# Ledger of designs, part 11: VH-VL binders against Large ribosomal subunit protein mL67 (mhr1)

Target 1, 175 residues: Large ribosomal subunit protein mL67 (mhr1), of Schizosaccharomyces pombe (o60147)
Amino acid sequence: MLEKNKYLYIFRHIQTNQVLLSQGNVLKKTALFQLPYPLQKPVAPNGMRPAKLRKDHWVPLLKVEFPNESMFQSVFMQLLNYRKYRSVQPLTSDLLKLPIPVRRRKIMRQEVPNTIADLADILNKEKFPENSVRLQLSDKSDSEYADWPPSVQIDSEEIKLSRGFREKTTVDEAR
Key: E = the ipSAE of ESMFold2; O = the ipSAE of OpenDDE; V2 = 0.75 times the mean of E and O plus 0.25 times the DockQ between their complexes.

## First folded at step 24 (VH-VL; framework fv_lerdelimumab)

Design Y1 (from X1 with heavy chain S104H; at its last read DockQ between E and O 0.64; V2 from the best seeds 0.57)
Fold by OpenDDE, look of step 27:
Structure Y1 (fold): chain C 175 residues (1-175), chain A 121 residues (1-121), chain B 109 residues (1-109)
Amino acid sequence: as target 1 above (175 residues)
Amino acid sequence: EVQLVESGGGVVQPGRSLRLSCAASGFTFSRYGMHWVRQAPGKGLEWVARISYSGSKTYYADSVKGRFTISRDNSKNTLYLQMDSLRAEDTAVYYCAKGGTYYHGYYFDYWGQGTLVTVSS
Amino acid sequence: SSELTQDPAVSVALGQTVRITCQGDSLRYYYASWYQQKPGQAPVLVIYGQNNRPSGIPDRFSGSSSGNTASLTITGAQAEDEADYYCNSWDSSGDWSYVFGGGTKLTVL
């Protein structure tokens, strides 16, 4: 049985490319609080925080396996802090020239590469033991957005998570 | 000790091609993005191209896009820059540089000594 | 692509403090890295991130940032500090390109 407390899952919204962090392989409603915009009834395609979690709108981006829960928690909290930092930064002149909907879309498109870069940076600073952290991506090419320290082992196999849900296991296949 | 050694520079006529190489050692080459940066005589530094750690993603400055191709052979710890349709304004010392990711930032922590490319008629 | 701007030249008296500043939109989101280049030599990384020095860089070098600016400060300038200094940042306006400042020539008097 997998230990949920040492696994980081990151999900991507299928339309907006927004990113949510998850402890464990099932996306929870509370993850919506990670989104920078206020809760609104309109769905995520408009660049808003949805009122409800539509798990079917989220696909897996990557999975990280840590040696223990402590390491996971440290990295998880740092990732949240990195996201918060970006959200409070002033917009660039180029972005300010764009209509608000276009601006929001452009910002959201940067979340995937930014999150991956953030993860790489955090892991570079943590100086974990060599090959102690296992990184698995739904699209291996997404790892190319960053440089990775020796502590990270990039898995050659892509993750096979269901949309918004856990990875299929042998038990699931037997059902 | 990290070492980067460029080679392949020389004098060429406009419109010709040239291929640069950069031999890397002292670090796990296959885990880091690599870059080419150039400097025209008496001018500042100009970023030219980046290649991701596996070579699957490449990025170029607008000034060289469509003419230059960055590539790498991780089994040989070597970075390449294929330069086609060379122009006079491409005259510069070309440096290879190792990339690094930091907190909301990027840096080039190691540089080669550079190789001179001169494009003249 | 976004631009980073630097003063082309500054001077400092021996033993005094000098600040070299870089300005650009990219610096609102990304920290700058700073490079020292002496005549006939390759650039050398001196500061990266908020205020990090690579091994071998003297502690008289420090970095700071504010708004859309980044600064390299040399506290107690030495004769060997005379060089060109370049700032660099990840370009947020492009497809993950990088941009250098125009460079600042530092003269130690």
Scores: ipSAE 0.584, ipTM 0.847, lowest interface PAE 0.9, mean pLDDT 88
Fold by ESMFold2, look of step 27:
Structure Y1 (fold): chain C 175 residues (1-175), chain A 121 residues (1-121), chain B 109 residues (1-109)
Amino acid sequence: as target 1 above (175 residues)
Amino acid sequence: EVQLVESGGGVVQPGRSLRLSCAASGFTFSRYGMHWVRQAPGKGLEWVARISYSGSKTYYADSVKGRFTISRDNSKNTLYLQMDSLRAEDTAVYYCAKGGTYYHGYYFDYWGQGTLVTVSS
Amino acid sequence: SSELTQDPAVSVALGQTVRITCQGDSLRYYYASWYQQKPGQAPVLVIYGQNNRPSGIPDRFSGSSSGNTASLTITGAQAEDEADYYCNSWDSSGDWSYVFGGGTKLTVL
C-alpha cells in the first residue's frame, strides 16, 4: 500500500543554490544523483555533487500541488528530463574561459531561476484546468523567474519551515 | 487585439537622459515579463532589457547595464525604459515586446511599432 | 553571453525554396525563434518552438534544428517574403540574455 502523491517538492542548497527535486517531503540521499557529473572533472571531491546528503543544508524552495498523481508524475518526469538535458550540454565558450571554481559558482547560481523557468515552461505547455495547480514558495519573489499559465494559482502563504515540508492534505484538515 | 504603443523618443544630446513608455492592451499585462529591443539605423536587432511580471527581477544587456533602468506600472498597463548617460551608439528605434516560452524556446510574439531615439550633438 | 551567426544575404528565385541558417551554442538547448522585418516596420514572429507558426503565418514557412544550427525554410517563396530575417535564442547558461543573430537579407528574384 503506497501513498498516492500529488505533490512536487523542490529544495535549494543554502550555500550553493543548487536544486533538488523530490516526490517526498524529505530528501533521500539518492536525490544527489540529479546533480550532474561534470564531463571535465570528477564529481567528488572536485565536482559539483556533494559527497553526502546533508539534510540541514537543503531548505524548501517551492511545493506544487497537482489535481492528481498522474499529472504530478507527468510534470515530475519532464522536469527531471529538462535537468538531464541541461547537464549534458556542452559549456559555452564564455563559460569555458572562466577559472573552474568561478565557472562552477556561476553555473550553480543559475539553478534556481532555470529550474523555475523549466517548471513554468512545462506548465505552459500542459493543458491543465484553470487554477488547478497550486504553487507555494518560500520566497514569493522567486515566482518572478517565470510567467505562469492560468492553470497555476500562486498561494499567498509562503512556506515558513526551516527544514523539510509540512503538508495539511488530510481530510480532517481540509474540513 | 494585442497592442503595444511606444512613446517618448526624440533627439537628445550625449550625456542626457530620456524616458520611454509603452502602453499595453489586449492581454493581462501583469502576467507577463516584458522586454525592450532596439535597432540602430541600418543595423540588426539588439535585446536591451527584460522585467518580470511584477517588476521584482530585471535583466540588462551588457551594453546598457548601469545606465538604463527598466520598470513597469501594472495598474497603468505601462512599461518604461529610463535611459541615462546616453551615448551616440544608443541611437536606435526602441521596441517594446511581449515574450513567452514554449518547449525549450523563447519568443517575442507581439511588438510595438517602435519609437526613435537619436543621440547627437 | 553567446553569439548567433547568420549569413548576411541570401537569394531565391520566385516560387523556389530557400533556407536561412542561424548558428550558436545556445541553440543546443533552446530552439530559435524567427522574425521577419520589412523596411520601416516592426519585426513579426514567423516561427517559434522549432516549427510552430503563429496564427496568420503562411504554411510555406517552417523551422528545423540540428546540433547548434537552426534553419528557417521558405518553400515556394513569394515576392512579399523579401525582408530581413532574424533568429533569437534564450541563453540561460549564465546570466539570462536573449540573443539575436545579425540578420539575413532575403532577396526574391
Scores: ipSAE 0.684, ipTM 0.852, lowest interface PAE 1.5, mean pLDDT 86
ESMFold2, look of step 24: ipSAE 0.597; ipTM 0.821
ESMFold2 (binder alone), look of step 24: mean pLDDT 90; pTM 0.937
OpenDDE, look of step 24: ipSAE 0.503; ipTM 0.836
ESMFold2 (binder alone), look of step 27: mean pLDDT 90; pTM 0.935
ESMFold2, fold request of step 31: ipSAE 0.602, 0.584, 0.615; ipTM 0.818, 0.811, 0.827
ESMFold2 (binder alone), fold request of step 31: mean pLDDT 90, 91, 90; pTM 0.931, 0.942, 0.936
OpenDDE, fold request of step 31: ipSAE 0.450, 0.015, 0.345; ipTM 0.830, 0.617, 0.800
ESMFold2, last read: ipSAE 0.659, 0.682, 0.627; ipTM 0.842, 0.852, 0.833
ESMFold2 (binder alone), last read: mean pLDDT 90, 90, 90; pTM 0.937, 0.934, 0.932
OpenDDE, last read: ipSAE 0.421, 0.325, 0.302; ipTM 0.824, 0.792, 0.786

Design Y2 (from X1 with heavy chain Y106W, light chain R53K; at its last look DockQ between E and O 0.69; V2 from the best seeds 0.00; counts 0 for: pae E 3.5 > 2)
Fold by OpenDDE, look of step 24:
Structure Y2 (fold): chain C 175 residues (1-175), chain A 121 residues (1-121), chain B 109 residues (1-109)
Amino acid sequence: as target 1 above (175 residues)
Amino acid sequence: EVQLVESGGGVVQPGRSLRLSCAASGFTFSRYGMHWVRQAPGKGLEWVARISYSGSKTYYADSVKGRFTISRDNSKNTLYLQMDSLRAEDTAVYYCAKGGTYYSGWYFDYWGQGTLVTVSS
Amino acid sequence: SSELTQDPAVSVALGQTVRITCQGDSLRYYYASWYQQKPGQAPVLVIYGQNNKPSGIPDRFSGSSSGNTASLTITGAQAEDEADYYCNSWDSSGDWSYVFGGGTKLTVL
């Protein structure tokens, strides 16, 4: 089992592309509070915070391995702050011109690249030791949304996706 | 010292093609996104295109989308801009620029001296 | 795409302070970068992020932001500061494009 204290997982909703941050490879229901929208029904496809966490709707987007928990916590909190900041900003004129459903979809589609860019910015600022941070993505092309500092080593291997908030392991493959 | 040197500019007729190159040195080229920015005579700066550090993602301004292709060869530390179906309004000095990000800020910290492209009949 | 607007021209007396402002929706979410361009030369980055200066940029240059605006301030303008100044930001439309302001011509009197 992976050490939860030094691993950041970012999960993506399979339909809406909303993202959730997680310490470790298992999402907690409290992660839903990361979503900027109020708790409303119906669920995620309409750009709302779902009432319940549906594990089968989320897959890993990327995994970051830090040298220690302190580094993880620093980056994790900063990521949350970035998200919060965006959530409280007024909508741009361009967005306001769009119908509400289209607007919501557009905003949600930006979450993945924005989150990746945020991560890169934070890591650029932190100036961690060279190759001290390991980044693994489910889709390597997603790393292309940002430039990465020397502290980040991008793994050549992609995350083996599994629904239920787990990375596939050799044990899973044998099942 | 970071250096960016553009080449390939010249005079071409409308509808023709031209390929620009930018030779980069003084930094780890393969770690940074690269950009083309152009400036028409007597006008302001216009962002043209970006290519990701590995070259797998490209982005274009609407004004050049479908006509221009940005590419790179990291083994040669070279950035390219293939310009097809050139128009008079494409006349400009074309700069290659090194990209960077900082706290949700985007910038170009190094620029080449530019290469002039003139499209005229 | 989002737009950034600048005054086309401003003047400042030698040794005085001038502020060049950039306005646009993108600036609500992203920091602006500023570029100085002198005639016949390539643009030079002077400010990025929250008041960051590249090496070689004089201390008299500073950056600030408020709401949907970003500003470049030159405190104690020098003759060599006469140039065109451009602001830039990532386009908040989500297309991963970049947008420049129209530029401001600064004259030092």
Scores: ipSAE 0.163, ipTM 0.747, lowest interface PAE 3.4, mean pLDDT 88
Fold by ESMFold2, look of step 24:
Structure Y2 (fold): chain C 175 residues (1-175), chain A 121 residues (1-121), chain B 109 residues (1-109)
Amino acid sequence: as target 1 above (175 residues)
Amino acid sequence: EVQLVESGGGVVQPGRSLRLSCAASGFTFSRYGMHWVRQAPGKGLEWVARISYSGSKTYYADSVKGRFTISRDNSKNTLYLQMDSLRAEDTAVYYCAKGGTYYSGWYFDYWGQGTLVTVSS
Amino acid sequence: SSELTQDPAVSVALGQTVRITCQGDSLRYYYASWYQQKPGQAPVLVIYGQNNKPSGIPDRFSGSSSGNTASLTITGAQAEDEADYYCNSWDSSGDWSYVFGGGTKLTVL
């Protein structure tokens, strides 16, 4: 009853495997601005950011439970910064040799493993108490993209797919 | 206190197979991804393969894909490298390396002393 | 695949400062790790992350990075620092790989 747990919600696109981060269990349209849209990059002209948020195309990838707001905010902001830094880097020579459709596919396909690795990097840097951060995935094998610090407890139960993350009691009671 | 001890190296003819082992101690083996890194005589270091902490994900350098298989047995704290269809260019010292805690990239915080594989007729 | 480029050899006078550089596309996002290898020995991690040192690594070793370049600096080189130095980085642009530079032979004069 002291402080309500805070959740980081991460979604995956069912076709492209692009990733969106959310503070809430339902994606807002503004989350699409996390996806790259630089006109000068061959991989990113309009084709990598959908014009509309199709909520039926975004499914749970994972959620992270923090015991308080300050831990959540620290991790969330760092993760956004990692994604921003990656998005502004020039493409590698190997990627530039590929036809544009193939290049787009390879870049988007790496968003899941790269995001999970970035999350683990942030959590390994933090000095959180043992087992204070709970991680639950839709596919437990995705935890294998990274090595996790003692602060992280990986839930043995996978997220059960049901309209994203809507089984949180607080949001259900608001209906 | 972390120790990695490679074994199974030797002289072998081209086209034959060899299996390397790495016995790990001094850390919780099942929490960490593991790697093989090799070094041909007089040459630099070359990453060979990685396996995730439970073994469900494996990664290979292009030079060994389809010929080498990395595996682990967490109940025995042992890492393996099965090397099939060996070639002369596979001649190298093979190091077992522990992946460190991920921090803006991967690094190899502990290395074994290596085991020599010589592929020649 | 991606490359990390190092000068093959560098010399330094005893007690002087030397910088060993490593360049590559992956270093724009990921820090290099640095390894020292003396003849007949396994590599030893010297620097990881921006400037983290494992226990037992002398204070004279430091790391830095800017853009696509990482540097290993030894500020008061000793005879025992004579070795080969390798940088390594994660390449996540396609299928994941872990790339070493070609190595730099440091000679202490």
Scores: ipSAE 0.396, ipTM 0.769, lowest interface PAE 3.5, mean pLDDT 84
ESMFold2 (binder alone), look of step 24: mean pLDDT 90; pTM 0.934

## First folded at step 25 (VH-VL; framework fv_lerdelimumab)

Design Z1 (from Y1 with heavy chain G105S; at its last look DockQ between E and O 0.62; V2 from the best seeds 0.00; counts 0 for: pae O 4.1 > 2)
Fold by ESMFold2, look of step 25:
Structure Z1 (fold): chain C 175 residues (1-175), chain A 121 residues (1-121), chain B 109 residues (1-109)
Amino acid sequence: as target 1 above (175 residues)
Amino acid sequence: EVQLVESGGGVVQPGRSLRLSCAASGFTFSRYGMHWVRQAPGKGLEWVARISYSGSKTYYADSVKGRFTISRDNSKNTLYLQMDSLRAEDTAVYYCAKGGTYYHSYYFDYWGQGTLVTVSS
Amino acid sequence: SSELTQDPAVSVALGQTVRITCQGDSLRYYYASWYQQKPGQAPVLVIYGQNNRPSGIPDRFSGSSSGNTASLTITGAQAEDEADYYCNSWDSSGDWSYVFGGGTKLTVL
C-alpha cells in the first residue's frame, strides 16, 4: 500500500530563506516542526515558525534521488540531526550584539548554504557508489556551496521554480 | 603527488596591484574549493579568501573585501588572487591551500610553500 | 567573526605530555583542525575532525574537545615537535569564514 521512498525534497521559503526537508514533493503541515521555535518567545535565537504552512511561500530548492530507501532514510535522519544540533547551540557573542531583527535575518539567510553544506558533508562521509546519488537543483549555482563526492551526479536540468517539484506537461515544454 | 606552487610575489608600492597564481597538480582541481591564507612576518596565519569548485561562489575576510579578487581557471588547473589597492598591512607570505570537510570539521589538507608579497615605499 | 584564543607559548620537558588549547564560540559546533608550522615552512595538518590524523602524522598527536574548547595533545614530546601550532574552525553562523587562532609556540626543553 505504501511506496518505498528514495527521494529527498528540500524547500526554501521565498522571503526568509528558511529550509524544510520533506520525504514527499508536497510539504506536510508537520514539516513546520523542523523550524526552531522556543517555547519561551523572547529568546528565539534563529528564526520563527509560522503559525500555519503557506504552501505558496515554499518553493523547491533541490531534490535528491538515492539508490534505495535505506540510504535515503539514513541521510534524511542525519540531515534532521545536523539541523537540530545547530539550532540548540548558543548564539555567538557577535550575533548577540546585533538588534534582534538584524540578527534573525543574518541567521536565516545562512540556512540554504548551511543545509547544502550539511548534505555534502554527510555524502562525503557515507562512501556511496560512484554516480549513485542524483542531485537536481532549482538554481544549479547553489551546488557550489559545497564540494561533492564522486557518488553525486549533478543533473544539468534545473527544477522550474514556478511549478514546484511536479513535472511539466508537453504543452508547458513546448512553450 | 599533490602539488601547489604559488608565484607572482614581489615588492610593490602602496596603492599598486599584484596578481598571484597557484599551479595545482596531482588531484582533480575542478572538484575542490580553494583558499588563500597569508602570514605576515613574525605573525600568525590569517585566512584571506575561498572560491568554490567552478568559481561561482567567493568569500573574503573583512580585511581584504573589495580590494582582493579570488578566481580560478579549471582548464589550466590554476588559482589566482588579484590584489588591488595594496597596503603595508598586506605584506605577508601568501599560501595556496586545498580545503575539505569531514564530519563537522573544515580543514586545509594541502598547502603550497608560499610566495612573499612586500608592500613598501 | 568569532575569535579563536590560544595561549601564545607553552613548554614541555622532553618525553612528557603537553596540551595546547583553543577556545571560541564556533568550536561548540565545529571540531577544530590543527596545524604544525616550523620556521620557514608551510603549515602541516596534524589533526582534523575530533581526533583524525592524516597519513604520516605520528600517533603521539591527538585531539579532543569539550564545550567551546579544543585541545591538541602531544604524548611523549620529542625535540622535532618544537613548532608553532594553530587551530582553525569554520564559522558558519554568519557570512562564512575560516578562522585561525593566534598560534601557540611549543618549546621542548
Scores: ipSAE 0.620, ipTM 0.833, lowest interface PAE 1.8, mean pLDDT 86
Fold by OpenDDE, look of step 25:
Structure Z1 (fold): chain C 175 residues (1-175), chain A 121 residues (1-121), chain B 109 residues (1-109)
Amino acid sequence: as target 1 above (175 residues)
Amino acid sequence: EVQLVESGGGVVQPGRSLRLSCAASGFTFSRYGMHWVRQAPGKGLEWVARISYSGSKTYYADSVKGRFTISRDNSKNTLYLQMDSLRAEDTAVYYCAKGGTYYHSYYFDYWGQGTLVTVSS
Amino acid sequence: SSELTQDPAVSVALGQTVRITCQGDSLRYYYASWYQQKPGQAPVLVIYGQNNRPSGIPDRFSGSSSGNTASLTITGAQAEDEADYYCNSWDSSGDWSYVFGGGTKLTVL
């Protein structure tokens, strides 16, 4: 049980590419509050923050195993702070010129690479022991968004979770 | 000590091709993204291309997209820039640069001395 | 592609303080890095992130940011500080591209 507390899961929305952080492989409803935008009546594809958590709309982006829970908590909090920082920054003039739906889509598309870059930056600053952090991605090519410190070991195997937080089966792999 | 040494520069006619190399040492080459940056004579710095640590992803400035190809051989600690369909405006000193990361930013912490590419008829 | 703008030239008296400013929309989201280039030499990183100096860079160099601007400050300019200075950041308009300012020629009087 204690070992489960050292795992960070990052999920992305299958349509909007919004990102949620999770301790453990199951998203909690409260995870939606990570999104810096107000609740909207439309579903996630048309809004910035969905009214309800649809677990089947979220897939794992990556899994990070830390040496202990303390290190996990430190990185987790820093990731939230990075997100908060972005949320309070003024929009560029170019973005402001775009229609609201287009603007929102553009911003949301940046969440995946931004989150990966954030994680890499945080880990670079933390200076954890060499190969003490294990990174597993759903798409290994996503690791290429950032340069990783020696503390990070990238798994050769991709993450085995799918939508709905179930283990991938042969049927799922064929889809 | 980090060292980056560019080579392959020279004089070439428009429309021709040239391949630049950058030999890296003093750091774990395979763990860092690498860049090419150029500077036309008497002009400012212009970012040209980036390649990820493994070489899986590449990015280019609009001015060179479709003409230049950045690549790397991690086993040889070498960065490359294949330049095709060269134009006069490609005339510049070409620097290889090591990528660094910080809070919401990438930068270039080490630079080579550069190699001159001259495109003229 | 977004742009970063710099004054083309500034001057400072020996021992005085000078600030070189870079402006652009990208700076709202990303920290700037600053590079010093002397004639016939390669650029050298002098400031990155939130006022970080690489090893070997004198402490008279400092960085700051505000809104859509970033600044390099030299407190107590020395003769050897005469050079071109370039700012750089991610390009918020592009896909993981980078953009340099036009450069500022600093003359030490």
Scores: ipSAE 0.047, ipTM 0.678, lowest interface PAE 4.1, mean pLDDT 87
ESMFold2 (binder alone), look of step 25: mean pLDDT 90; pTM 0.939

Design Z2 (from Y1 with heavy chain G33S; at its last look DockQ between E and O 0.77; V2 from the best seeds 0.00; counts 0 for: pae E 4.6 > 2)
Fold by OpenDDE, look of step 25:
Structure Z2 (fold): chain C 175 residues (1-175), chain A 121 residues (1-121), chain B 109 residues (1-109)
Amino acid sequence: as target 1 above (175 residues)
Amino acid sequence: EVQLVESGGGVVQPGRSLRLSCAASGFTFSRYSMHWVRQAPGKGLEWVARISYSGSKTYYADSVKGRFTISRDNSKNTLYLQMDSLRAEDTAVYYCAKGGTYYHGYYFDYWGQGTLVTVSS
Amino acid sequence: SSELTQDPAVSVALGQTVRITCQGDSLRYYYASWYQQKPGQAPVLVIYGQNNRPSGIPDRFSGSSSGNTASLTITGAQAEDEADYYCNSWDSSGDWSYVFGGGTKLTVL
């Protein structure tokens, strides 16, 4: 039987390419706490944490189906830890040479590929059963940022984009 | 057993072109990124290029951008490196390498024996 | 591109311990991998993901990291360990490029 709590959705901001992790297909307000930098200006393009979640600014990047909730929880927590680790590291000399707006843009551009790479690394470490993890992307080419272990089956069908959430479809309910 | 076998090396004049091949076996070739790494005589290792598992993404070192093209044929388990506008500084042993990731680290777990490219007038 | 720096040469007495260190900004974010290369041979992966050994690599090889550095340690050096050693990491300044250290020549005395 299908378990709704075994699905990981990753959302990206349509302008900044910032990334939010979600348990399930609806993006919650609490997801904003994943963003490391508080916003000085109330505009998302500044690449900081907005005061309010604008669901219409976020689209699904990928969906991951795990064999069970326990495996989901493990991977989810590890993803958060990876992101946290990066956020507390000193900036490189190359980044420090850049103007602050340019620097921020560069960092934000790396969030999507970094998150995908993190996911691949985590799954490679976990050594789940072959083809037990199903990965579906809004853009299949995004999977090319990393190599994937045998446990991961990449869906040939791309997910439909929906702002802030992905509505359940008959196909989704059957999977 | 994983095997990578490079071929296509030789002596060429500056400005000419050369195409290297790498035949892979012993693993699911289409699941892994592949790389070219070169080593000039008596010098260290230099990463040259990467191609994603499907071939849809390619990446290059600044030293070869615009001149080298990495490609692959997954049906033949073969990796290629098209080298155009060759320079003397491109003289090196060129290695084919299999890529891998682990815990936000990257590695090359298998290497070929390499093929020598000599660019000289 | 980012750089990884290594000492060009180090020596160790037979049976003693030696540490080869790699330094660079990329190492703040990514684990290094280490490669052994003997004369006339292709590089061989000896350590990855900080302290993971591939099959066939002796347990006297170990890896560690601190700050912007990574280290390869050989505990109880053997004569066959004489070789060049290279560190590698993702390049933090480039778009998914990679960088090698300059290499360290290890002599076993």
Scores: ipSAE 0.390, ipTM 0.805, lowest interface PAE 1.7, mean pLDDT 89
Fold by ESMFold2, look of step 25:
Structure Z2 (fold): chain C 175 residues (1-175), chain A 121 residues (1-121), chain B 109 residues (1-109)
Amino acid sequence: as target 1 above (175 residues)
Amino acid sequence: EVQLVESGGGVVQPGRSLRLSCAASGFTFSRYSMHWVRQAPGKGLEWVARISYSGSKTYYADSVKGRFTISRDNSKNTLYLQMDSLRAEDTAVYYCAKGGTYYHGYYFDYWGQGTLVTVSS
Amino acid sequence: SSELTQDPAVSVALGQTVRITCQGDSLRYYYASWYQQKPGQAPVLVIYGQNNRPSGIPDRFSGSSSGNTASLTITGAQAEDEADYYCNSWDSSGDWSYVFGGGTKLTVL
């Protein structure tokens, strides 16, 4: 009877710029399994998959509002598939020549632009109604990694949260 | 009907500058990334530069990085290429190209007819 | 950066099938796009994505890929297919750049 809007939440790691996708506005520990092990030996704590979820290390990257669950699930599944597809490809010869720490950082630094480009590619393919999908970013210039279809309305206001998708009480409140 | 018309080519001496323009029509210019692609006489195609839809992000081939500047004016539907410190190897026909997105790929679906830049003493 | 390698020239008898290949590391991640260029003219997109033809491109043109190799196939080659053919791909080893192959001159005999 009732159709509810559904949100995709995307987080960025404050140091590595790795990306996690979430169905909720708070990351669950199981989200870490979206991150692959390194092609070389894991290196904790600075390996590609952290040993534990430090919620203070993950900040909002963007939020996408879909008009229904079906559209959300389709896009969410395709984003996970794009990430998996990329992770199973052999590294290029240029990347393989880099020292392992440099190689890892270069791969991780591409996660933000790649995820945004993948999202736009999926939305261009899906032929959703004009302005049916609302996109809000923490840094609006990140939308410039991609070309967006008419179905996407990019919110003029950036996400103002410092450590999550939850709002602060006031701007000038004494603490 | 998509149309891309380049202008501003000519003969210049090495070390000098030249500015190319590309007038666009037949599509919503401000929604798409735009590109410059060049072709030296008798040689193959070489991608030169890309600019994002609003102009806030730019990308360059290593061969021109630091010397060329891509820009756009969305109110005039015009793409630009400022070419500084020109070298003989920059001699080419310069094409304006519109990009498109598709599943796991990116492509150039519309091209201008090009404008010739000759860098010689 | 990643390079795309093409044979410089191939020939095909009129009405026969020809395959033009393009090899490079980036093709493991992304599909090639293919461009036809006739002398004195701008390039024209003939194949993009997995095997998509823009409007107006004959169905004798098709694309395929395997591993690090992309192929453009022309079945039943016609005289007007004589041209230079370029592949292009996103260069995943650089900062979101695009790389063209060196081009293949197709001669229709």
Scores: ipSAE 0.304, ipTM 0.724, lowest interface PAE 4.6, mean pLDDT 84
ESMFold2 (binder alone), look of step 25: mean pLDDT 91; pTM 0.942

